# Designs tried in a protein design chat: VH-VL binders against q67xv2r213to389. Part 4

Target 1, 177 residues: q67xv2r213to389
Amino acid sequence: NMEQLAKTLTSLYNIYDANRKPDYIYENEAEFRSLYVLLHLNPSSGVMGEPLSLWFRKLTFALVKSKEICFVRNLLRLYRMGNYKNFLSRTASEATYLQYCISEHHIREMRLVAVQYINNVCYKLQPYPLLRLSQNLKMKELDVESLCHECGLETCTDPDGFTVLPVKQSTFRSPED
Short names: E, the ipSAE of ESMFold2; O, the ipSAE of OpenDDE; V2, 0.75 times the mean of E and O plus 0.25 times the DockQ between their complexes.

## First folded at step 1 (VH-VL)

Design v11 (framework fv_rilvegostomig_arm2; at its last look DockQ between E and O 0.03; V2 from the best seeds 0.00; counts 0 for: pae E 13.0 > 2, placed apart)
Fold by ESMFold2-Fast, scan of step 1:
Parts: C-alpha cells; structure tokens; sequence
Structure v11 (fold): chain C 177 residues (1-177), chain A 122 residues (1-122), chain B 110 residues (1-110)
C-alpha cells in the first residue's frame, strides 16, 4: 500500500539526514527522495504527508539539482497543468524503474485525460487509428482498446482491417469518476 | 498510385450554380476525410470545406457557409462541392485534397489534385 | 486578409539559410499543430511539413519546421534554385471551426 511505502521512505530519509555530509549525496538518495513527490502529486490521493512546498524547502541544493528531483519537479508541473502528452512522453523516456512503478496511478489518470480529449474534440474528421493512440499513450494496441471500452467508447475495424476509434461518441464516461 | 482528379469547372454567370467532382483512385477513399481548397488568380490558398470519412460531419469557411455544400459518394470514390449563388469572388482554381491523421491528434492534407478552374463573370 | 500572417516575400542566394515566419493566435497555432505547403509555379500545392516539424517521405532534410507559442517558422537550409516557390502555413482554428492558411510567402532565389 502507498501509505506504508510513504512511512518506509520517511524512515529512510531520517537515516540520510542523520548521516548528512556537506554536498554529499548517498547512492540512490535522489531517486528515493523523488518517490515522495510522485506519491504526493495529487494532494487528494489520501497519502498522508508534508505539503510538497514545505518538503522541497528541506532539500539540499545538490538534491534540488539532481536529475531525479528535476524530473519529478517537471512531472509535477505537467500533472498540475493537465499536459498529458508531455507527462506520458517524459515518464516513458526519463523515469527510473522505481519512479515508473510509483507513477502508474498517475500515468493511468493522464491516459484517461487523453482519451477524453481525443473523443471530445469536435473537429475530428475521421476515426482515430488505435495504432497511433497506442504510440501516444505508450501502450499496446489491445490495452488501448480495453481502455477505450472502459471509457464507454466503441471501436471498430476500418475497410483495410485496422482497428479505429470513432471520435465524438456521446457515451464517454470516466471509469475513475 | 494515389490520384485525385477534379472536374466540373467552367465559366458561369453570377447567381448561378455549379457542381464540382473529385474522382479518387489508388486508396480506400471511404477511410479518409476530404477537403476543398481554392486559389483565386494570383492569390494565396483559401480553405473552403471538409467532410468526414462517412459524410456525417462537415465544416465550412465562413465565406461559403450557406451557399456551398460538400458531399461524397463512397461507393463511387467521388467527392463533390455544390456551389450555389456564385459571386465574382468565388473565381478560383478549386483543389480537392486528402486528409491524414498526424502523430499528435492533428490532421493535414497529404495528397492534392491538379485543380479545376471556376470563373464567375458576366 | 488571411487569418495566419506571413511575410508576402522572402529572398536568398544559393547555399544560404532562409526562414519564413507564420504568426497566429491561441485558437490556431497556439492550440493546434502547424503544417506547411509548397507550391511551385504553375503546380498544385504539395505537403512539405506536418505536425509542426515532421517531414514526409521525399522532402529533403534541409527543410525544417518549428513552433513556439502562437508562431511557427519554416527554415530552408542550403537554398537551391528549385526552392523558388510559394510557401503556406496552415493550422486548424478552434474558434472558427475551420482550417486556416497564411497568405503565402513568395520565395525568390537570387
């Protein structure tokens, strides 16, 4: 569970802080500290903890400049803006294995935002190829089809045999709401 | 070989009607949205209208809205533009073009016909 | 008047780099991807750049596109005489519910 993970990470942070050396970063410290940000991307998630603004204030300059912390600071900004495309792209290319695993819930949230946007854009003129949606959402085509069905949307096969998503379906509903 | 061939252009008097056709070949016409774009003599391109792959959705430039009707017959691989209440400013070469989905949920015109000339004069 | 604003003309000499600008608003370039069309004298338009910076097969890599905010640019490196043409930027406009194009830029290779 995520609350237990958050408590375990806090204990680890206390060990890092107790053994702090000026300008020294322990192996994997930046990565483990970045997980705190990922666990608290959505303040309504129910994971108890210190607000991110106060948490960032406690980081050393070296930690703030680390690639792991810079990555999650950027992700936080993208998440708050609803920029699903850059969120999904950067997570796929820049996240460590642990960062990716902790981010799975937020990756799903951003994928649902993307499906809603694609379906609700009224000027779309032809069915959206699931192959392209697969690329944009960083998912396998069969998984994208399942996600569309979870959102109340139907897929079909075009005359060339490819699976496509007819856009502007009124049946859209978020499975998370 | 993907081809689009426009026809039906000619000289017409103001207030009359004209119907343009665009014959498609070399691809599955029923899978693509189609555009009409025009170009007045010595001027730039002006988008006219677009029709969805199945004909259910249509969008028009404000300058032609209410006068022009875009339609298609997927069984004949043919796109149409019905032009009513023609005006001198409708004088142009009319191109049909095929729509393609881009990587980021965008669209653009990848294949264009050679155009058919419409002259509205009295 | 066109919805997207381009300079009416541009020029360069063979081998030079030329940039053609395209200025729009939040409802078109600011919200949607830009494509560019090339029209050689006496011919139909041809797709040159799509999705802001993507090149279709057969378009030389000396053509490139970029987009920032409500503006886009087409760059042509190593200018050649055969690049003499009209260039048009285009994007969907959410407020008009239609596709809009720039007025075109006539490129002269001196």
Amino acid sequence: as target 1 above (177 residues)
Amino acid sequence: QVQLVESGGGVVQPGRSLRLSCAASGFTFSSYAMHWVRQAPGKGLEWVAVISYDGSNKYYADSVKGRFTISRDNSKNTLYLQMNSLRAEDTAVYYCARDIWGEYSDFYMDVWGQGTTVTVSS
Amino acid sequence: QSVLTQPPSASGTPGQRVTISCSGSSSNIGSNYVNWYQQLPGTAPKLLIYSNNQRPSGVPDRFSGSQSGTSASLAISGLQSEDEADYFCAAWDDSLSGYVLGGGTQLTVL
Scores: ipSAE 0.195, ipTM 0.626, lowest interface PAE 3.9, mean pLDDT 86
Fold by OpenDDE, look of step 2:
Structure v11 (fold): chain C 177 residues (1-177), chain A 122 residues (1-122), chain B 110 residues (1-110)
Amino acid sequence: as target 1 above (177 residues)
Amino acid sequence: QVQLVESGGGVVQPGRSLRLSCAASGFTFSSYAMHWVRQAPGKGLEWVAVISYDGSNKYYADSVKGRFTISRDNSKNTLYLQMNSLRAEDTAVYYCARDIWGEYSDFYMDVWGQGTTVTVSS
Amino acid sequence: QSVLTQPPSASGTPGQRVTISCSGSSSNIGSNYVNWYQQLPGTAPKLLIYSNNQRPSGVPDRFSGSQSGTSASLAISGLQSEDEADYFCAAWDDSLSGYVLGGGTQLTVL
């Protein structure tokens, strides 16, 4: 689970700190450090560990300007501003395997935000194809259908045999609620 | 030249509604989150609301939750604030402001409009 | 009452150094960068300091910001008459999921 992972990462971080050399950047250090930011994407998670503001102040310029730190900083912004499209797109296309794994619960949150937003705003006049939704959510179509059902939304098959999400439904519920 | 221009202010009675607009120019409006901040006469600044670049996410101050709605039309480069159930304490100059999130920075507002005045009085 | 706490007023003579304090909590200043805004009489607010101690283009270096723990401070060196204004500290608050500001400090140049 994520809690165990966070503890493991904290332990790993302590190992790095214990063996730190002055003005030395370890191989893959930028990637490793980026995981800290990912753990703190949710504002409520900020109580775990040191604040991000303090954390960022301790980074060297080389690390701050690394593509890994820049990447997760961007994800942080996207997440907190609810930019689910770019968040999901960038995590799918640019995240390392480990970054992606650590971000899975955030990805799920953004997918839920997306489903809610689509249900409430995007289509009120015509059904929404699940295939299109799968492209936005970066999920397999069958998994999207399951997610929609989990959110209390119904799906149906159109005359062409494609699965669609009917127009705005009042039965939406967030599984996290 | 980056510019924000608020409009829609006026005098209204308590319980009435008012919609403010903020016209943006000189930058890619659709790329930025936007804020509303108000200032009661002779008082300090009070944050009201923020909306994400595409309107998908919104946050409000507790004092306006359920009454105010922030929205935007990126095709018109315009930010809106729908104010319902207005109260005397909503009387203020209302500013729109552009949000900035840097690589090494949290949220801050780097560009402000000149403000539009809203007066709620019986 | 504001979430962040500032002294309501401050004063100094030209050439002096003046500091304005801003106190918050772990959910705002303790976790997020502090920003400062300057509001000259009869004008809209202007960004003065961002990310605790960064100055936007056009802001003189006599303005500086610092942050420690759950508190922040704005320092104005070489005080000038044109510095007479209201100053507001601000930060994002994680618990409130919103931006919070101080009550503002009115700086008078004697």
Scores: ipSAE 0.035, ipTM 0.570, lowest interface PAE 5.1, mean pLDDT 88
Fold by ESMFold2, look of step 2:
Structure v11 (fold): chain C 177 residues (1-177), chain A 122 residues (1-122), chain B 110 residues (1-110)
Amino acid sequence: as target 1 above (177 residues)
Amino acid sequence: QVQLVESGGGVVQPGRSLRLSCAASGFTFSSYAMHWVRQAPGKGLEWVAVISYDGSNKYYADSVKGRFTISRDNSKNTLYLQMNSLRAEDTAVYYCARDIWGEYSDFYMDVWGQGTTVTVSS
Amino acid sequence: QSVLTQPPSASGTPGQRVTISCSGSSSNIGSNYVNWYQQLPGTAPKLLIYSNNQRPSGVPDRFSGSQSGTSASLAISGLQSEDEADYFCAAWDDSLSGYVLGGGTQLTVL
């Protein structure tokens, strides 16, 4: 569970800090510390721990410059902007196995953000092709259709046989709320 | 027809405050992120701030952070910029602009207002 | 200096092809889409190119955009007198958490 994981990570960080060597990163330390950021991407999620602004100040210079910490700082910015395309693309291509596993909840959140944005975009009054959503959200088309239905949105088939999402539906709701 | 109209510009002394408004019409205002961009006399464009469609996310240029506040009232189709502690370098034409986040999730401004002029001088 | 670097001026004769460069970094053009804006003197800017190479409705196909690495380029083919304007490149910068623009390129049609 996420609470137990957060407690285990905190214990690990205490061991790292108790054995701090200047300008040194222990094996896998940057990756394990990066997981804290991913657990706390959504500040309203209720996951226990100190705010990220304070947490980042405690990192050594070597950790701040590490590939793993730089990556999750970028994901944090993308998450806060609602930039679902770059968030999903970078996570799929750059995350370690552990980073990806921790991010699964946030991947779903970004996919929901995308569905909401696309439904609300007024200058695209035509039905939106699910194939395009599938490519942008890194999901199989059938899974995209299921996600749209979970959000209270209808899908339909165009004259060419492609599944499409009619936009500007007033029935949108987040399945997690 | 999609339209943005800025107002509230004027001449003010350094250290004073001014509030700009941007009235939107011809589109569903609450579906779009909105920007403020400024242009000093004879200079290029400088991005000032952006606010998400529901007001939950706000970002500012470093030059205005802590002094300016972007906000919106979706029930009135109006974007605001509260400018506090004004400086001479804030003198510019201020444009509001609509951003489309949906399909591409990049920050580009497809509709611009005509601008309102702010002059900060002693 | 602007975060994105453009030449301050460019020129061409009617019918010719002109390119305007835009140089950035991995935190902006290298990670995010590039957009281009056109501004006639005394008027508000107009969106010319979005998402690196896409044209909004009403923009002629003689305007084209491209991006490679941390650089972008705007090309104008079949140059016309009404193309005389300022051109700005722009992108989101992940490091600054803000939108950044080039200093602008003043295009003169001879």
Scores: ipSAE 0.000, ipTM 0.487, lowest interface PAE 13.0, mean pLDDT 85
ESMFold2 (binder alone), look of step 2: mean pLDDT 92; pTM 0.943

Design v12 (framework fv_rilvegostomig_arm2)
Fold by ESMFold2-Fast, scan of step 1:
Structure v12 (fold): chain C 177 residues (1-177), chain A 122 residues (1-122), chain B 110 residues (1-110)
Amino acid sequence: as target 1 above (177 residues)
Amino acid sequence: QVQLVESGGGVVQPGRSLRLSCAASGFTFSDYGMHWVRQAPGKGLEWVAVISYDGSNKYYADSVKGRFTISRDNSKNTLYLQMNSLRAEDTAVYYCAKDYGEFYDSYGMDVWGQGTTVTVSS
Amino acid sequence: QSVLTQPPSASGTPGQRVTISCSGSSSNIGSNYVNWYQQLPGTAPKLLIYSNNQRPSGVPDRFSGSQSGTSASLAISGLQSEDEADYFCAAWDDSLSGYVLGGGTQLTVL
């Protein structure tokens, strides 16, 4: 339950703030605070909280400069821009275990954006190899195939034995509809 | 051994039609987009048209829109260019070329035919 | 007139570094990858550079490509007499829904 997690994190933040000492950061505080940003990447997510702009203003300078907070600030910018390639690359290489787990829904959202873009881009010269899509989405090829099918798209095997995604299929649908 | 062989060129009068063919071998023709590119005598290269791997998408240079039609027959590994209402400025060597297809958002022509000459004169 | 702008000619001496420029717009070079083609006299074109800076198998390391903003360049280091050819830049154009090429640069090795 993400709503309950958000409430638990807020309680933890209150304990940190009540016991604040100048220039001191508790162990794992930056990581736990970064989870708030990940829970609120999408304002429409249904997780209640204060707007991120107001929330960031309450952080100490040391927290703002931490690697965990810098990571999620960059991720927020990429998410808002719809930059799925850099979003997925950065989460795969830089996220902590907890950050990755909390980001799973947004990682899925970015993967769906990628599949839609590839199918619906205006240039459609050749089928898209699933191996390339696997690399870009940071997924196993079988999982990419399942995602494509979930989006209403068919895959096929080319004469060389490689699995490919025929593009500009009119059957595309968001599984989140 | 990957190769493309163009045919169908010749001398034609203005206003007439001509159909070019390009026979492909040594690669899976049905997996790649195919281009037509022309070169007038003593001039540079001018891109003419492209067709997607399955024939569902076609794009043309403004200079040939409405007059030329690109098509393909994947069962015969053959690309075609139907040229109608030919003009003197269509005089050129016509090359067929394979899109390299390595990146979806990246285009380029990695295999080229030897070309076939089309001369439009009175 | 070509959509992408190249100098009509360039020259160099053996062993020299020469660069060929290619200027476009946001709808072509600014949004899509640049390719370079080499055409030796009397032959079909050959793909020299793809995806801005990648070389196909068989193209020597002395050929390199770069792209910045709406411009691209081809650099040839250690120029050799065999490099005397016409060079064309190319990119997809979003506004035209088509592939566009430069007018070509005739490279003379002096």
Scores: ipSAE 0.007, ipTM 0.500, lowest interface PAE 8.7, mean pLDDT 85

Design v2 (framework fv_rilvegostomig_arm2)
Fold by ESMFold2-Fast, scan of step 1:
Structure v2 (fold): chain C 177 residues (1-177), chain A 121 residues (1-121), chain B 110 residues (1-110)
Amino acid sequence: as target 1 above (177 residues)
Amino acid sequence: QVQLVESGGGVVQPGRSLRLSCAASGFTFSSYGMHWVRQAPGKGLEWVAVISYDGSNKYYADSVKGRFTISRDNSKNTLYLQMNSLRAEDTAVYYCARDEYWGDYYGMDVWGQGTTVTVSS
Amino acid sequence: QSVLTQPPSASGTPGQRVTISCSGSSSNIGSNYVNWYQQLPGTAPKLLIYSNNQRPSGVPDRFSGSQSGTSASLAISGLQSEDEADYFCAAWDDSLSGYVLGGGTQLTVL
């Protein structure tokens, strides 16, 4: 469970803090601390903790400049903006395995935002190819088709033989609703 | 062979109208969104308008909105740009271009050679 | 005035790496994918990069794109004389409900 993980990480952070050396970073400390941000991306998630703005202020200069903390600060910004394209792209290319696993719920959330946006976007010029959705959502094509069907959307084959998602379907519904 | 061929350009007086055509061949025209892009002499590219694959959605640059109308005839594999109330600033080479197939990227992967429109008194 | 800002010129020598920048806003590059077009003298433009960093078939891998925040960059490694051209960045703009392009960068191969 996420609550148990959050408590375990807090215990680990306390050990780091108790043994702090000026500008010293323990092996994997930046990564483990970055998991706190990922667990608290949504303030309403139910995982208890201090607000991220206050939490960031407590980090040492060395931690603030670390690759892992910079990465999750950028993810937080993208998440708050609803920027699913960059969120999904950056998690796929830059996240550690642990960071990816911990962010799985938010990855799913961003994928649902993407499907809704694609279906409802007024400036869409043609049906959306599932192969392209697969690339954008960082999913296998079969899993993308399943996700579209979960959202109440139908897929079909276009005249050139590609599997596509017809956009502007009024049947869209969030699986989370 | 995938081709786009523009026609209908010419010299016209300010305030008059001109209709451009773009003949498509070598692909399923009805599956693609289509763009008009222009380039004034010695200047950069300026996007003009786009039309969806089925003609249901159209978007225009602010500089031409209310004066230009984009349309298509999928049975004839032809894209059109009706240009009304022409101004000297509309003088340019007009390109038609095919929207890149793969979704919401709005890249233009196939371009015609262009047709020249000169608005001159 | 162009909505996206590019340097008007860039230059390099054969074999070098050249980077062309493109600056926008949250309504265009910050929200939507960036395309890059190459226009050789006297020719129609050609799609060089789409979806920030993807290459169409036939575009050499020495051309690459990147995007960060409201900015994008085109990198050309192993610069060749045939790369001398105008380069344009472009993206959809949500506020304008339209496609916007940069003013273009004239690349000179010295």
Scores: ipSAE 0.117, ipTM 0.599, lowest interface PAE 4.6, mean pLDDT 86

Design v3 (framework fv_rilvegostomig_arm2; at its last look DockQ between E and O 0.34; V2 from the best seeds 0.00; counts 0 for: pae E 7.8 > 2)
Fold by OpenDDE, look of step 2:
Structure v3 (fold): chain C 177 residues (1-177), chain A 124 residues (1-124), chain B 110 residues (1-110)
Amino acid sequence: as target 1 above (177 residues)
Amino acid sequence: QVQLVESGGGVVQPGRSLRLSCAASGFTFSSYGMHWVRQAPGKGLEWVAVISYDGSNKYYADSVKGRFTISRDNSKNTLYLQMNSLRAEDTAVYYCAKEGYDYFESYYYGMDVWGQGTTVTVSS
Amino acid sequence: QSVLTQPPSASGTPGQRVTISCSGSSSNIGSNTVNWYQQLPGTAPKLLIYSNNQRPSGVPDRFSGSQSGTSASLAISGLQSEDEADYFCAAWDDSLSGYVLGGGTQLTVL
């Protein structure tokens, strides 16, 4: 359960913060703090805490400039801009195991945004190949097909044997709704 | 450079037929959907019809459905609009337009290049 | 009587920011992306914005688009005299199986 995990991690973060030693930075401090950002990517998530804008102001210069904090700041920007392609690409290529695990919910959200966007924009007259979507979503093609079906979209096989979204469909629905 | 040149416009009486052509150059014609859009004098733009890259899919505005036929000859890089049973309200400048393609996101969209239009006047 | 609704006119002074609205329904803007076209006097339309907020090459960054729910908006910042034109929004309509356009907005630069 991602909600329970988020609550546990938030509690853990508070424990570390409450027991912080003055002028001491843990070896995994940057990565640990990056998890806080990931937990708060969605402002509507209901996760307790101050706005990220205020949170970032309390970080030391060394932490702000760390690769971990820079990475999640970039993800935050991409997420809030709805840039699913770069968000999914960077998460797949640069996230640590723990960062990826905690971002899994956000990854799914961005994949849904991508599917909706494709449905809204690109195949009025021509089919859209699932292989292309697979590449952008960083998913296996079969999993993309399943995701499309979960969103109420139909797929078919073209004459060349490739799976496609045939034409614009009006049956899209977000599984989160 | 991409170029679209409409032709075939003229003055006709109500009930008559007219066939418009759009000559395309500067791009792979057979890879793009094509549109017709018209504009009555002093009025706004009205979408007329669209045809897919291979001609297998066609859609029409309700105002022209059953009277107009969109078609294409990819070997000639030409788009056509057969207009039958013309009415006074069909009087307009007729534009052909090609779909755009986003190379970064790999999808087709809207109408990115337009011709200069050809004038059709339907009057008694 | 266009399917998409635009204000018939808008105006601004040079340097000003102006916004043109486009209202639709769930079958068009609510479920499809919006394109914006500019038509200068006596010329053919030109694509300004596609896919709600994407600019084709050659279109200045002064032009921006947004979409929310069943409405869309075109914003022009740093208004210039050359921006005086008619502007049209367009979207695919799922119920009609075709493109629909707004009635157009005539923008005057004072």
Scores: ipSAE 0.538, ipTM 0.831, lowest interface PAE 1.2, mean pLDDT 92
Fold by ESMFold2, look of step 2:
Structure v3 (fold): chain C 177 residues (1-177), chain A 124 residues (1-124), chain B 110 residues (1-110)
Amino acid sequence: as target 1 above (177 residues)
Amino acid sequence: QVQLVESGGGVVQPGRSLRLSCAASGFTFSSYGMHWVRQAPGKGLEWVAVISYDGSNKYYADSVKGRFTISRDNSKNTLYLQMNSLRAEDTAVYYCAKEGYDYFESYYYGMDVWGQGTTVTVSS
Amino acid sequence: QSVLTQPPSASGTPGQRVTISCSGSSSNIGSNTVNWYQQLPGTAPKLLIYSNNQRPSGVPDRFSGSQSGTSASLAISGLQSEDEADYFCAAWDDSLSGYVLGGGTQLTVL
């Protein structure tokens, strides 16, 4: 369904461009143009269209400065860096409903990046608290535990009753989704 | 105020045993891993062993593996090091040290509080 | 020898900046964070830097740490006579399943 959405957005952009008024942004134009960036966050996805580098150069100065375009430009940088914490935090606090809905696949990718990172780099003698992961990944703790199990990782309970992730487990596998 | 007080050092012949103790106060002992680190006269620091907060994981330097045993009694706020088959090379000041750890930030701070040490001399 | 390699000595004059290097491998500094310890003469060691570049409360900001690849560095700016001490880097080593320290660097303030 992403192919049809991309075609619909392209048609909308053609209408905006055919009716271009200098120094003007149509109602919701910045948001709808921002969706193109979100559809193309992963360059290896099957969504067709112009490369983002060329696409950004075609934006008017007013659109480049808009809140919506600045937000997705920053989100693109966070995605490319693998900065899952800030990607998820910014998306949760600043995305419009439409921006969030289009980002759902990438939200899952960032959560998987987080689980892999924590398993690989955190201190083995201090299991990672699922409460902290729940907060950073914007997920219920039950869903975080399920995600860890999906990645082939075991969880356990510490003496204070908190669920924790023992790190440096050799059983990690990325789910194919 | 966090305090660690080692005891049990002394002079002992090679092949004999000693048991070191570290009494902890001023923090929730059962929430933190604990280390032993030693320093031979005029030498640098050598890590000896670590035990996790609940005692379930223990790790040792190769130089002491099979001879030394780290343990803890969380009901007594006490860390132990059982040293068997002592050798001259084990002569050192032995420090106990508390791990620094922020549970929710998942920051390991290293060994944030150290005792003043207890001296072990292995000499015939 | 120590798994982590430090220069055995370093020196500087008051007010200057000195750096102390620490070289390791992919199984320690390359995969785990670096801590630094200061040992003043006749005293127990003290945590100086944790998590590569963080300072505990009470450590002045003239002490800073950095990490890149399999190496780490401690920098001391505005050098003071009381900074004369031994400095040790440390990290967990995944392959040895143990904590490893450098041999220490004896800093002399001239």
Scores: ipSAE 0.014, ipTM 0.613, lowest interface PAE 7.8, mean pLDDT 88
Fold by ESMFold2-Fast, scan of step 1:
Structure v3 (fold): chain C 177 residues (1-177), chain A 124 residues (1-124), chain B 110 residues (1-110)
Amino acid sequence: as target 1 above (177 residues)
Amino acid sequence: QVQLVESGGGVVQPGRSLRLSCAASGFTFSSYGMHWVRQAPGKGLEWVAVISYDGSNKYYADSVKGRFTISRDNSKNTLYLQMNSLRAEDTAVYYCAKEGYDYFESYYYGMDVWGQGTTVTVSS
Amino acid sequence: QSVLTQPPSASGTPGQRVTISCSGSSSNIGSNTVNWYQQLPGTAPKLLIYSNNQRPSGVPDRFSGSQSGTSASLAISGLQSEDEADYFCAAWDDSLSGYVLGGGTQLTVL
């Protein structure tokens, strides 16, 4: 369904471009154009389209400076760097409703990156608390526990009553195959 | 009361071996990483080794790697440091220290509880 | 030899503000949090600051920490005679796979 959405957005962009007026931005144009970036954050996603470097070059100066486009440019940088904490924080606090909905699969991807990193970090000396992971991933603790189990990782309760991930005891397995 | 008590120090000749122990009480020993840190007379602190909560991961300072072995017995709440091929430069007070734990900020923040130390003197 | 660089000594008068610097690299301070330890004469070290700028229970608020890039600083405001001690910065080093400490700074309260 994302491929169909991408085609619909491309048709809308063509209408904007065909009717371009100097220094004019149509209502919601910046938001709808920002959705293109979110659909193409992962070049392996299978959603066909123009490379983002070329796509950005087609935007007017006014669109480039819009808050919607600035937001997704920042998300693209965070995504490429694997900065899951800031990616998840900014999406939770700054995304519009439509931007959030389209970002759901990238949010999941960043959460998987986080769980893998935490399980595999070589200097880990203690089991990792799910409460901390809950806060960093912007998820409920029960949902974090489910995500860990989905990745093939076992959780347990420590002697102080906290749910923890005993890092390196289980091999991370991507639920995406 | 959270406390760490080191023992096993003494005077030994170069080339010999010595095993230090650290008895832990007042906290859940099996949930925390443990460190050994030493201090030569009149000098600063030098980190020696660390062991993870379950004993699966161990890391050493280059100066002791291959000569010292860190280990733990969670059933006895005891940390060990086996020191082989001792040299005059190993003369120091050896401290046992517990890894700090921050649920909200940073996972790794170093040593929040320290023992009083045990003295090791390597001399001929 | 220490991996983290601190001035060997610092001094101040009662009531003044003193700052102790700690310089490292991207593999230690640049990628991991900094801890500060206080060692009073003849005693075991004590954790003074953790996670760059946090104080354990019982540490006065006149002690504060900061970190920027590959450097960190410990600031002591309202200096008191009881603050006379050795101060050590420390951080995990990813390249060495070990915990590294500074050489220590001997603080004298004049």
Scores: ipSAE 0.118, ipTM 0.613, lowest interface PAE 5.2, mean pLDDT 86
ESMFold2 (binder alone), look of step 2: mean pLDDT 93; pTM 0.945

